# VH-VL binders against Coenzyme F420 hydrogenase subunit delta (frhD): the designs that were tried, part 26

Target 1, 183 residues: Coenzyme F420 hydrogenase subunit delta (frhD), of Methanocaldococcus jannaschii (q60339)
Amino acid sequence: MNETMKAEIESQDDELFDLTPSYLKKEIMVLACGNILFADDGFSVHVIEKLNKILTDKEKQKIALVDAGAGAPQQVLTLIDENSKTKKIIVVDVIDWGIKPGEIKIIEKDELPNPKYHRLDSHDWPLAPLLREVAEKYNIEVKVVGCQAKYISEPDVYIGLSEEVEKAVDKAVEIILRELRGD
Key: E = the ipSAE of ESMFold2; O = the ipSAE of OpenDDE; V2 = 0.75 times the mean of E and O plus 0.25 times the DockQ between their complexes.

## First folded at step 19 (VH-VL; framework fv_ifabotuzumab)

Design r5 (from q3 with heavy chain S55K; at its last look DockQ between E and O 0.62; V2 from the best seeds 0.68)
Fold by OpenDDE, look of step 19:
Structure r5 (fold): chain C 183 residues (1-183), chain A 121 residues (1-121), chain B 107 residues (1-107)
Amino acid sequence: as target 1 above (183 residues)
Amino acid sequence: QVQLVQSGAEVKKPGASVKVSCKASGYTFTYYWMHWVRQAPGQGLEWMGDINPRKGGTNYDEKFQGRVTMTRDTSISTAYMELSRLRSDDTAVYYCARGYYRLWSGYFDYWGQGTTVTVSS
Amino acid sequence: DIQMTQSPSFLSASVGDRVTITCRASQGISSYLAWYQQKPEKAPKRLIYAASSLQSGVPSRFSGSGSGTEFTLTISSLQPEDFATYYCQQWNSYPYTFGQGTKLEIK
């Protein structure tokens, strides 16, 4: 069996057993957090939808847009390992920081909470400390783009953003695009 | 209208256990971290721990490690705090308090009315 | 653990006074600080979060400032209903910790 055939079989076998999610095979991940069912909690969904329309196919080869919903961002982050190609994570979410509705706050990794955990299971961690850990452990650049919510309808279903937050979508998109494109 | 309604006052003997309940309403119970804070008579506030109601994960202050158990029943949107091997210095008002969601468990926006636990011989 | 130290522990003031309460953290906590008001036999009420963000429904006479290790709660003009105990709380690191409290009494 020619050494070339062994290499091809080994490469094919490695591809067959690669269980790495596709979004972790890209260098940049935009992670949308929130639920479209709850008014302004859907902010991030609108942001990534607009980004998806704006980004070129070439850009999308290195940028993953991930809608993690309200409860799955930890699951996404915990899948990151040494095999992941992710070098940068931009988290998009609504925040309650007591600033004006629609105002955007950018939070860098070092500005995130830094709790000490005794738990081994990171699935039980809040997102911020998990982001810090992932950033440090795997040398990933992490940034949170947060928009102050005006109204979150939870637990009542309401589809639609407040006027203030709706206007903030474009601002967030611009911010993220600059970040993605290195402007 | 977010509400946290706690169980009634308890009187216990030293060495006994107490289990306080906190029923949440007016929001999605599993979205927000639930914290427990106690206050001894005439004293300050003391954080005991928190629980992620969605997954059941807990964080306890080491002071209570081994004696405190925080649980939840998602079907009835109720959090529980059990404290065992009670001592006289466990006499306090115990509060449940709602934390933030997703990014951090952080600050407490809503509080239960408190549950008085008295430990006496 | 992060120790939170409030000063003063007791404060006497009159209606209309400007009052200031300080909270110091034993290590940097960024802006992850909240202030609570507690009246006798009542649960605490959040006044300020993220160091300077006013809770919705809280009067504008309350304000918070600071970052890192030094924080301040200010009441610009004390009202009768403001006589209570105030607590700071850090939410940067587990375990979360409170200041020892400041009891604001009527002079």
Scores: ipSAE 0.720, ipTM 0.878, lowest interface PAE 0.9, mean pLDDT 92
Fold by ESMFold2, look of step 19:
Structure r5 (fold): chain C 183 residues (1-183), chain A 121 residues (1-121), chain B 107 residues (1-107)
Amino acid sequence: as target 1 above (183 residues)
Amino acid sequence: QVQLVQSGAEVKKPGASVKVSCKASGYTFTYYWMHWVRQAPGQGLEWMGDINPRKGGTNYDEKFQGRVTMTRDTSISTAYMELSRLRSDDTAVYYCARGYYRLWSGYFDYWGQGTTVTVSS
Amino acid sequence: DIQMTQSPSFLSASVGDRVTITCRASQGISSYLAWYQQKPEKAPKRLIYAASSLQSGVPSRFSGSGSGTEFTLTISSLQPEDFATYYCQQWNSYPYTFGQGTKLEIK
């Protein structure tokens, strides 16, 4: 067996077994939740697309922009462990809080549902209590940037934001940039 | 329009099981949590548990752990609640209710019509 | 479990009256509280969520307030269709729990 080929095989084996997602190797995560196919449910995707254009390459060395898609961002959070570099998570999503469409509500870690009062063994929780549990376990800073949706079109496909939620994209980007840049 | 249609009334003997169905329409079934709530005659509302229809994961009130099984069939947008080893104090109206879909799920905007389960010896 | 206690359990009032129903949580629940109306032999109907947010299609005479452990539902001018049983419900943490109910009857 050729020694050079053995080294290549070992290198490939090591890379093959490295399952750590790249976003866990950065200190800050911006987690976008939602489905661009269902009108205002695409809010967070528009937010991270703008952030991607605005953030410098230097900033992106420390900041992961994660599009978790529809319905299951819990999987992103469940991969966090004691070896992850994550120090701060900003979740971007639409909410139903009954405030004016396009209005942004900021939810801090201590305002999230408190997992200490849960009596269940399942990790198939809604996102907010899971986020709080993970953040408390690993001492991670958390903010949720929630925008009150006007219209979510599911089951019908409609690509595009309502006027009110579209105007909120720039406001959310500004809020997030201040968090990322310490302003 | 969002609609939750439950299976018909059941009469059971103690020790039997009952399985109640809840057919969802007017929305993407896997997008929203489904909850089950019961109400004994003349009594208040009691949350039993929920299911994430996308993944099938469940959360049960400890009172029902070991006796309740919540399932779903995503191909027909239907949730199920099965309660085993029935007792007379399980006589109640059983409701399915739709929860919110991502950050939290615990307030119920649409309810099924209810299924009366009578357990009598 | 977070216990939800409603007061009063029964309330007798006349059309046009202003009534309040209170709900206390055994632990802090922030604003993770909803109010439901239930008429005989019907499923509950959500009136208020997030402590103070009015459900679409619910008359503006209904309002909710409070945070933490103390919450109120107010009906500013009772109508004949408002005679029902009212429940509060917390959604802060599992298991989700309801108050015991307040039956609002016509005088």
Scores: ipSAE 0.680, ipTM 0.836, lowest interface PAE 1.2, mean pLDDT 88
ESMFold2 (binder alone), look of step 19: mean pLDDT 91; pTM 0.936

## First folded at step 20 (VH-VL; framework fv_ifabotuzumab)

Design s1 (from q3 with heavy chain Y101F; at its last look DockQ between E and O 0.63; V2 from the best seeds 0.69)
Fold by ESMFold2, look of step 20:
Structure s1 (fold): chain C 183 residues (1-183), chain A 121 residues (1-121), chain B 107 residues (1-107)
Amino acid sequence: as target 1 above (183 residues)
Amino acid sequence: QVQLVQSGAEVKKPGASVKVSCKASGYTFTYYWMHWVRQAPGQGLEWMGDINPRSGGTNYDEKFQGRVTMTRDTSISTAYMELSRLRSDDTAVYYCARGYFRLWSGYFDYWGQGTTVTVSS
Amino acid sequence: DIQMTQSPSFLSASVGDRVTITCRASQGISSYLAWYQQKPEKAPKRLIYAASSLQSGVPSRFSGSGSGTEFTLTISSLQPEDFATYYCQQWNSYPYTFGQGTKLEIK
């Protein structure tokens, strides 16, 4: 075993011990939440699919597109710590705010629900207060891009967005691109 | 159609426990937070806690910590609230209420019919 | 805990009157506020959520406004069926809390 082989083995050992998820090694996270099988609940999946086609390879070095599904997006946030590279999080989801279907509401850090307590247990909190707590603890810029759903078909499977929410996909992509590109 | 159907009225002695059930129908039970709210006779509404039925995780008002347990059985779409060491001032109507999903939980669009629990000697 | 204070606690008004009920939060709650109507022997019914958004099926004479710490429920022309107790409720922070209620009696 020579000096070159020892260096290669040490590099492999370093890689095996680094368990940090790749999305935490990038400065910007776009976190998509929702279930494509339930009509408008698939909004965020369509948004990140379009972003994936539009973003350059250079941009993707700094931007993680994360499809968290409907189940446990909190788990994505609970892995953030002081060693994570994350500086900005954009959450994409449907909302019920009583505004016109397809209308987009932007929610900034100071407008998010305030959890009151410092806790990162995913079993305890909805996503928005958890997002605020994580953002305040690690000084992360955050934004929720919420689209007023018209129709969520749950429990029935219905693949496809309502006309209003489908039109909102391009609007959300435009808003997110401006945020990602500093405009 | 969304419906929450609660178990029937209970009469209990001080020191006993009560377990109220709330059966959900018309939606995917694990998609929405479930909350428990009580109302003593002639009094206002008091939030007791909630449960995320997907994870089983709970949040309780500190007033009830140590006496309340909220659980669920996802196979039958049913939430439960158990209150132990009952006192006479636990006499109230107990409601389950459906919250929102994912981003936040706290505004209640559907309510159960209420379960009257009377605690008396 | 965020304390929610309603004013007035009791209100008597005539059919056709404009009625205003206020709700003050002890801390800022943005727009994370809902209003409920409760009739005797019934579960509460949501009227307003997100401070100003009218629940589907609720008559347009009901409206909500406010943000931060001050919120208002307005009934623009009171009807006989509006006799009830009204509650505000914040959902900004655990534990969620209700105002003490406003009992509206129709003269």
Scores: ipSAE 0.706, ipTM 0.845, lowest interface PAE 1.1, mean pLDDT 88
Fold by OpenDDE, look of step 20:
Structure s1 (fold): chain C 183 residues (1-183), chain A 121 residues (1-121), chain B 107 residues (1-107)
Amino acid sequence: as target 1 above (183 residues)
Amino acid sequence: QVQLVQSGAEVKKPGASVKVSCKASGYTFTYYWMHWVRQAPGQGLEWMGDINPRSGGTNYDEKFQGRVTMTRDTSISTAYMELSRLRSDDTAVYYCARGYFRLWSGYFDYWGQGTTVTVSS
Amino acid sequence: DIQMTQSPSFLSASVGDRVTITCRASQGISSYLAWYQQKPEKAPKRLIYAASSLQSGVPSRFSGSGSGTEFTLTISSLQPEDFATYYCQQWNSYPYTFGQGTKLEIK
């Protein structure tokens, strides 16, 4: 078996098609979670829309705004690998933490649930534990910006935020901007 | 109104399988995690596992791995828990319970009425 | 697994009494703790979530506190309908685990 054939097979460098999504090629990902169809569940969508208007083109080169409301946030996170350029993830979502409607809660990585169950597939984890896992596994800075919902209309479709949550959009944007700009 | 309605009581022999159903209504079935919790007579609550009704992904307590199968039929908003190789200590009331969505699933807001499963020779 | 230890396992009290139930986690669970009430032959009912958040519709005499590894459920003034079994439950880590329960009985 000619040494030349072995060399040709080895030189088929599988052009590893960089199948990395474009949003994982940026250093920072703002991940909006929620559904605009269900009242305050759309909070994150409004936040990223506003961010999109505020951020400069230069900033957007490093910052990906991802609306996971159209899909499963888990799917986005599970695509993160060693080749991802993502160093920071800011998750925006509504929460039910029993605080005042419209109140913003910031949850740091260390405050996220710790899955630590070896037999579980991370793909099937809730978002928070998965975030922690991703953060630890890939050394990604993770922060959750959560807004207490007043009303989630699910299963009834209602487009629009409660007054309290609507006002919280600006607050969240400010918080996130500071985070993005290193203020 | 959110409701979880479970199937009726079951009597099984050791070694048999049981499949309990939990029909959800009053909310979007795929939006919330579904959990299964059992309670042996006079005992405490024991978490068995959960399922993401959207993806069908499951998390089982290791204690039940290989013996429990959680599934769902989204078309009828029904979750299923099947437990195989039944033994006497599987005698319990089995509950389905709705968890939270997305960030967390671990605090249960609605419960089924429970299904009594009796395993006896 | 995270073990949840409740204390006491049994508690006798009278109507009007202040009652405190403690739940200890074997490791830190932040605020990812819920409390449930269960009456005989009934499904559990959530009382508290996120350690201190009162479930909608639950009387204000119920309160939860704590973080990390120590948690408490307090009933400020026991009512006749409060005699039941109470469970804490952590949702910080899989598998989710419950305390062994506290049976609150009439003295």
Scores: ipSAE 0.707, ipTM 0.874, lowest interface PAE 1.0, mean pLDDT 92
ESMFold2 (binder alone), look of step 20: mean pLDDT 91; pTM 0.935

Design s2 (from q3 with heavy chain R54K Y100W; at its last look DockQ between E and O 0.65; V2 from the best seeds 0.69)
Fold by OpenDDE, look of step 20:
Parts: sequence; structure tokens; C-alpha cells
Structure s2 (fold): chain C 183 residues (1-183), chain A 121 residues (1-121), chain B 107 residues (1-107)
Amino acid sequence: as target 1 above (183 residues)
Amino acid sequence: QVQLVQSGAEVKKPGASVKVSCKASGYTFTYYWMHWVRQAPGQGLEWMGDINPKSGGTNYDEKFQGRVTMTRDTSISTAYMELSRLRSDDTAVYYCARGWYRLWSGYFDYWGQGTTVTVSS
Amino acid sequence: DIQMTQSPSFLSASVGDRVTITCRASQGISSYLAWYQQKPEKAPKRLIYAASSLQSGVPSRFSGSGSGTEFTLTISSLQPEDFATYYCQQWNSYPYTFGQGTKLEIK
């Protein structure tokens, strides 16, 4: 078997197909979690839509707006690897933390649950522990912008935010913009 | 109304397996994590594991690794917990409990009525 | 694993009393703590989540406080229906763990 054939086979394997999703090629990811079909669960979608209108094209070169409501946020996070350009993740979601409806809670990485269970597959983790893991593993800044829901209609379909949560959209946008712009 | 309805009481011999079912209703089954918690007679609560009904992904307490299998049938909104190689100390009431939505699963808002599993020779 | 230690394990009190149950975590769990009430031959019922958030429908005489490693459940004025076993539970880390329970009995 000619030494030349071995060299050609080895060279073809190195075409590292950059399979990195486009949203992981940007430095900042805003990850919206929720479903517009279920009242306040759609909070994040409204936030990201508003952000999309406000952010400049230049800013969007560095900022990915990802609606994970159509998929599993976990799937997005599990795609992050050493080749990801993502340095900051801002998660937007509704929460039930027993605070006032429409109230925004910011959860930092260190305040996220800490799974630290060696037998657990991170793919099977809730979002928050997974965020912490990703943050630590890849040195990504992670912040959760959570809005206390007033009403989640699940399993009944209801499109529309409660008044309190609707008002909170602007607040969340402002908070996120400050984070994005370094203010 | 959210309901978790579990299968009936089981009596098993040591070494046997038991499979407990938990039928969920009143909510979207795949949106909430399902947990299993057991309670031996006169004892406290013990978390066994959880399952993401959407993906089928599971997290088990190490204590039960290799003996417990949690599954789900999304078509009928039913979660299952199978415990194999039963021993006397597995005698307990087994509960399914609904976890939370998406961000974390840790606090349980709804519980099944419990399934008594008795392991005796 | 995170160990949750409740104190006391047993508590005798009278109707109208103020009672406090404590839960200590072996390591910091932030506010990822829940409290449950369990009556005999019944499934547990969530009372408090996120350390201090009262479950909807739970009487206001119940309150939770604490963060990090020390947590407290308080019943401001005991009612007859409050005599039960109470459990704390951390959901900071897998595996989730419960306290050993506090049995609140009528004096």
C-alpha cells in the first residue's frame, strides 16, 4: 500500500467541518426561553423581539438573539464547546419565585443551582444547572433575567401577556441592553 | 386540575422487580420534570431520581443506580419507575411528584397518592 | 451529597403557639429550599419554595426564611390542622435531599 495513499487519507480527515451553529459564532447570546402560546410564558419572546428592533446591525454582528421556545434551550447549550465564540449568555425567561408579578429577578452564575453530580449527564439537566456548568466549563459569563409570571395558561393556549408582565418587557429590555452595551 | 394518579399497591418477593406508573393529567406532561420519591414506613422522604418527559433523560440518585429505571410514555402522559432486585428495605410508599418548569425541577408542587410496595419473603 | 439537618426532630406545641423549625444544609444551597407538610398516610404538600415563597393557598401563618446554609420555617400561630411532619428539601444540587423531618405533635 503506497505511502502516498496513507497521506491522502490522513489529509482528508482534517477538514474539520465547522459545524458550529451561527449563533455560537457570536460573542454574546441572548437566549429566550418560553412559549408565546401560554400567556406569560411568552415573555422572553417579546423581549427578544423588542431587542431585535433596537439593536443595530453592528451590534447584531456580536450578539445572537436565539428563541429557544421553538426548541429545547438545553439543546442550544449542549452545542457549546471549545470552538464556540460565545463569551456571554443572557437567558430570558419567566420564573416563579414568589415575587410580584412582573418583577424582574437577575440571577447570576453563582446563584444558579450547582449540580456537581458526577453520574449525571448534563444533557439531562434542567436549564439552570446546565447554565452553571457551561459557564464554568467554558468560562462564559451567564446571567438569567427572570420575570415573575402572573399567569401561565399551560396547557390552555392563550396568546398575550398579563399587564404586569407586559410592562416588565421594557424593563427587561433595558436591563439586557445595559448588559449588552457594557453600561 | 393537575392530577397524578399512581398504580395500585404491590407485593413482591426479594429479587423481583416492580414497576410503578404515574398518570399525569391537567397539564402538559412534557413540560414538567417528573420525580420519584419514596418513604419507608415511619421514615423520611428519599429522592430517587427524575425524568425529563420530553427527552426521556433521567437523573438517578447513586443509591439506586443500576436498579432503577425511569421511563415515560408521552402518548398517555404516564411516567414509570421500575425498581429491580428488590430487597426488604425497598418496602416503602413510592411517590411521583411533579417538578418545575424548564429552569429548574427541584421543588415539587403536585404529588401522586403514593404506591405501597411491600417486599417480603 | 448535601445533607439536610432539621431541628428539632420532634416538637410538642399547643394551638396558638409560635413554632420554628430549622434546616441546615451541609453546604450553601442559596435559596433553593422547599418546605413540605405531610400528614399521616398522605402525600407531602408543598408549603414554601425558594426558601421564603409561600405556596398559593397556604395560610399566611406559615413563613420561610434563610439563605445559604440556614433556613427556618415558622408557624406564627399553630392551628389544629398544622400538627404534622415537616420536611425541608434542597434543590440546589443533585441528588436532591430532604431533611429527616420534624414531627409536630400536640402538647
Scores: ipSAE 0.691, ipTM 0.870, lowest interface PAE 0.9, mean pLDDT 92
Fold by ESMFold2, look of step 20:
Structure s2 (fold): chain C 183 residues (1-183), chain A 121 residues (1-121), chain B 107 residues (1-107)
Amino acid sequence: as target 1 above (183 residues)
Amino acid sequence: QVQLVQSGAEVKKPGASVKVSCKASGYTFTYYWMHWVRQAPGQGLEWMGDINPKSGGTNYDEKFQGRVTMTRDTSISTAYMELSRLRSDDTAVYYCARGWYRLWSGYFDYWGQGTTVTVSS
Amino acid sequence: DIQMTQSPSFLSASVGDRVTITCRASQGISSYLAWYQQKPEKAPKRLIYAASSLQSGVPSRFSGSGSGTEFTLTISSLQPEDFATYYCQQWNSYPYTFGQGTKLEIK
């Protein structure tokens, strides 16, 4: 059937020229922030590695696991627009909140810093106010899963998590799975 | 040890410009935000703006927009704040201060020693 | 802009006293608040961040509490080195803003 094959080829051509990042084609984004080279700063990378092993292929059709590293997470957010399919963003990162090492703090959208007079097209804010502004503009659900670091080795390279933060990886995975699979 | 060392005191005439430097050591300069805060004699603290040293991107309080320029030179781990069209009420001590590096940056764990700028006609 | 109002602006106290300084925000700032100590001719020094978290090396006689719009800094037993000016500062929203300061002097 030559006409059926022509229609299939034209559909493939449309997909081949779609430059939308793949993570914006999925409804749920898990955004990992941090650098695995600096001890506990690699917390989020360990979290998404475990999620990648646990999630089924079917679940991954709607869930993007994004490793943005220490320097890229703002860029991930600035690409979101009205046509993006993102409905929910879970940010995973270490924090400095002065609580016990390995303790997890959950921050909802309304608890994030609120940039009172800035517009979305501001390009170089800290991640939290940018996250809130983007999420409010596009009505995206937000949850930040933050782990109090014990040891960040920067500028020295040290691969591995402190015992307390390593144990927090499983806790973070459990929290995220609950969000992904329905309360 | 983290250290922020600022340039020396300056005396300027109204209408001139001043450029204050802040040299960082003891940490990776591009990993943390840098903020500028000033304090007029006998007065409180006033946040002026910040810079992300990695990108060079800045945020200024609207009160200083058009008069302030914050820059950095990553090759020498140094941040700069330049204030133009100086007035007598710009007389103050100017501080650089280091902020956190990802989710938020607005609490300052290390401060420079301050640079006194005197504007007199 | 979020206005930060400290009370009192000036306080006279004796060594050994319990001292409380309050800070009120003009709108909710969650726990995005820090406290600084400043001695004459010196840069400020961070004492507390995230409303209640002690900076490393700060004595345990300092404590912070509060959330939303009302915050307190407490010194449980005043020491001679604690006579200084204290500032609260919000980091919830740009521009970041400081309270007007509380000058703590020897009675």
Scores: ipSAE 0.700, ipTM 0.842, lowest interface PAE 1.1, mean pLDDT 88
ESMFold2 (binder alone), look of step 20: mean pLDDT 91; pTM 0.937

Design s3 (from q3 with light chain S93D; at its last look DockQ between E and O 0.54; V2 from the best seeds 0.66)
Fold by OpenDDE, look of step 20:
Structure s3 (fold): chain C 183 residues (1-183), chain A 121 residues (1-121), chain B 107 residues (1-107)
Amino acid sequence: as target 1 above (183 residues)
Amino acid sequence: QVQLVQSGAEVKKPGASVKVSCKASGYTFTYYWMHWVRQAPGQGLEWMGDINPRSGGTNYDEKFQGRVTMTRDTSISTAYMELSRLRSDDTAVYYCARGYYRLWSGYFDYWGQGTTVTVSS
Amino acid sequence: DIQMTQSPSFLSASVGDRVTITCRASQGISSYLAWYQQKPEKAPKRLIYAASSLQSGVPSRFSGSGSGTEFTLTISSLQPEDFATYYCQQWNDYPYTFGQGTKLEIK
């Protein structure tokens, strides 16, 4: 193999194609998890939509609102690397924690499950341990804003939140805004 | 209603393989993690691993690594657990169990009826 | 691996009794603990999740408490149908692990 060919292959590997998604070029990511097709599972979508209306353009320069409902949140998180500018991740999701419907639970990074044994492919992980891993690996602040669901319609399609969860949207937005603005 | 229906009892020789199926119904198969738990006669429950039916991603207990393969067929909402190189101590009832979704996969809410696998010479 | 140790392994009680089963984790598992009931030749049934959350449809006489490393399942007043084997299970870390079980028998 001609030394010139090795040099060309090595030089092609150095073209750091900045393939970093735009949402990873911002300091803060609000990650909405859920599916609007399944009643309260759409909680996060409503939260992020409201945030989108409230946040100023200036704020949006440093804050990415990501709807992972159409995809796997894991796919978003697995794209985070040392080149990402993300310093804080706020995950919004419905939870089943046996608390009152519409009640908000804040889960900090240290309260997330801690994987001891897992596959190398992070796509094989639940979101929580993956969040913990990403947080620790890249020194990202992670917080989960979880709302207790009253009703998830899965597998039946139902668009709309329960009254309790609908009311919780504003609460979640307020909580997240405080986090985003450093209040 | 959510149902997990497993394949029938198996009798195998040492060194053979067994593949147990778990057909899910009453929910979106790809939305929830599927776990496998076994129970030897008169013994406790032992978690074997889980699979994300959406991606096919798996997590195995190290004890079973290299011997267990968990797969799924999303078209028929069926999860499979194959255990190879069977030995006598693999004799157990094998359960599929539905876990949670997205944030974590723990606290199993629905279980299959169990599949008895007997390994004997 | 996280070891889950239940106590006692065997418990004899009478109908109407208050019984307590404990589960100890070898390390902190926050509230990521579930309790299951298993009757002979049946699959386990979830009773409690998130350490203290009662599964829908489970009688209120069942309760769970604890966090970190110490957890308790309590049956306030035993009913005939409660005689079974109970398991705790942590879902904080892979691999998920169960306690060895507590067999609750009629006295």
Scores: ipSAE 0.724, ipTM 0.879, lowest interface PAE 0.9, mean pLDDT 92
Fold by ESMFold2, look of step 20:
Structure s3 (fold): chain C 183 residues (1-183), chain A 121 residues (1-121), chain B 107 residues (1-107)
Amino acid sequence: as target 1 above (183 residues)
Amino acid sequence: QVQLVQSGAEVKKPGASVKVSCKASGYTFTYYWMHWVRQAPGQGLEWMGDINPRSGGTNYDEKFQGRVTMTRDTSISTAYMELSRLRSDDTAVYYCARGYYRLWSGYFDYWGQGTTVTVSS
Amino acid sequence: DIQMTQSPSFLSASVGDRVTITCRASQGISSYLAWYQQKPEKAPKRLIYAASSLQSGVPSRFSGSGSGTEFTLTISSLQPEDFATYYCQQWNDYPYTFGQGTKLEIK
């Protein structure tokens, strides 16, 4: 048997045991939260779709665009551990803050809900306190880019953004790009 | 329209348990957190805990830990709160309340009508 | 636990008066604060959330302000239907907690 062929087979066996999700191998995560089926709840999906077209292949080597979709975005965060390469997380979502529809509010790590060091015995948390706990545990930078929704159609299916939230997509993309590129 | 309809009033003896139900309609039950809040006669509001109906995961105030169990049945869009080893100071109106979803859950836009639980000797 | 302290506990006022109710948090809670109105034998009703945002269908005479540890609810011109008990509530951290309430009565 050719020795080169043996080396390739052994390398492939190592790959079979690496089940780490690819987004945890990159330094920066942009986490899109929401459901495109429910009108403005799809805001973040449109944001990452535009980022995907704008980011270069070189930038995507260090930036993961993660669409949590209809699944629980908490599951994305619970897989982070000491071996993950994540240094920064940008969460993109709609919010209900009672500001003007389409207006963007930016929430920093210190503005997130902060469970005390002596905490409840919790087996499931809302996303924001979980994000803060994970970020503090692993010293990860955090930013939430939240857009005030006008209309969330749940339980009715409606694909499409309100005019105000649609206009906010480009603004959110601009904010995130400046954060990713240091501009 | 969103509705939360709770089970009827209960009269219990000390040491017993009570299980209050809260049936949700007018929205996707698993999309929003459900909270339980009680109010003793003439007193203020006291948060007891919550449940994520999608996962079944719970968070309890430590003063109820070990006595309270919150569950749900997603097939009938119903949340439950069970309080055991009842004492007379557990006499209260018990409310279910819908919280926000995803980023945080802790402000309550819709409330059940309340369930009066009376614990007497 | 974050303690929420309301002041005053009781307030007597006339129709047409401007009233304020304050709520102090024992720790910083940013703007994670809601105000509820409760009438006798009824469930609470949300008036204000995110410290200053008016719930849809609530009259504009209600307003909220504050951030950090100090918050106010203001009713600019009392109406007969506004006589009730008012509660603040924080959702910054578990366990979520309410103020002790402010009972607003007709003078």
Scores: ipSAE 0.676, ipTM 0.834, lowest interface PAE 1.2, mean pLDDT 88
ESMFold2 (binder alone), look of step 20: mean pLDDT 91; pTM 0.937

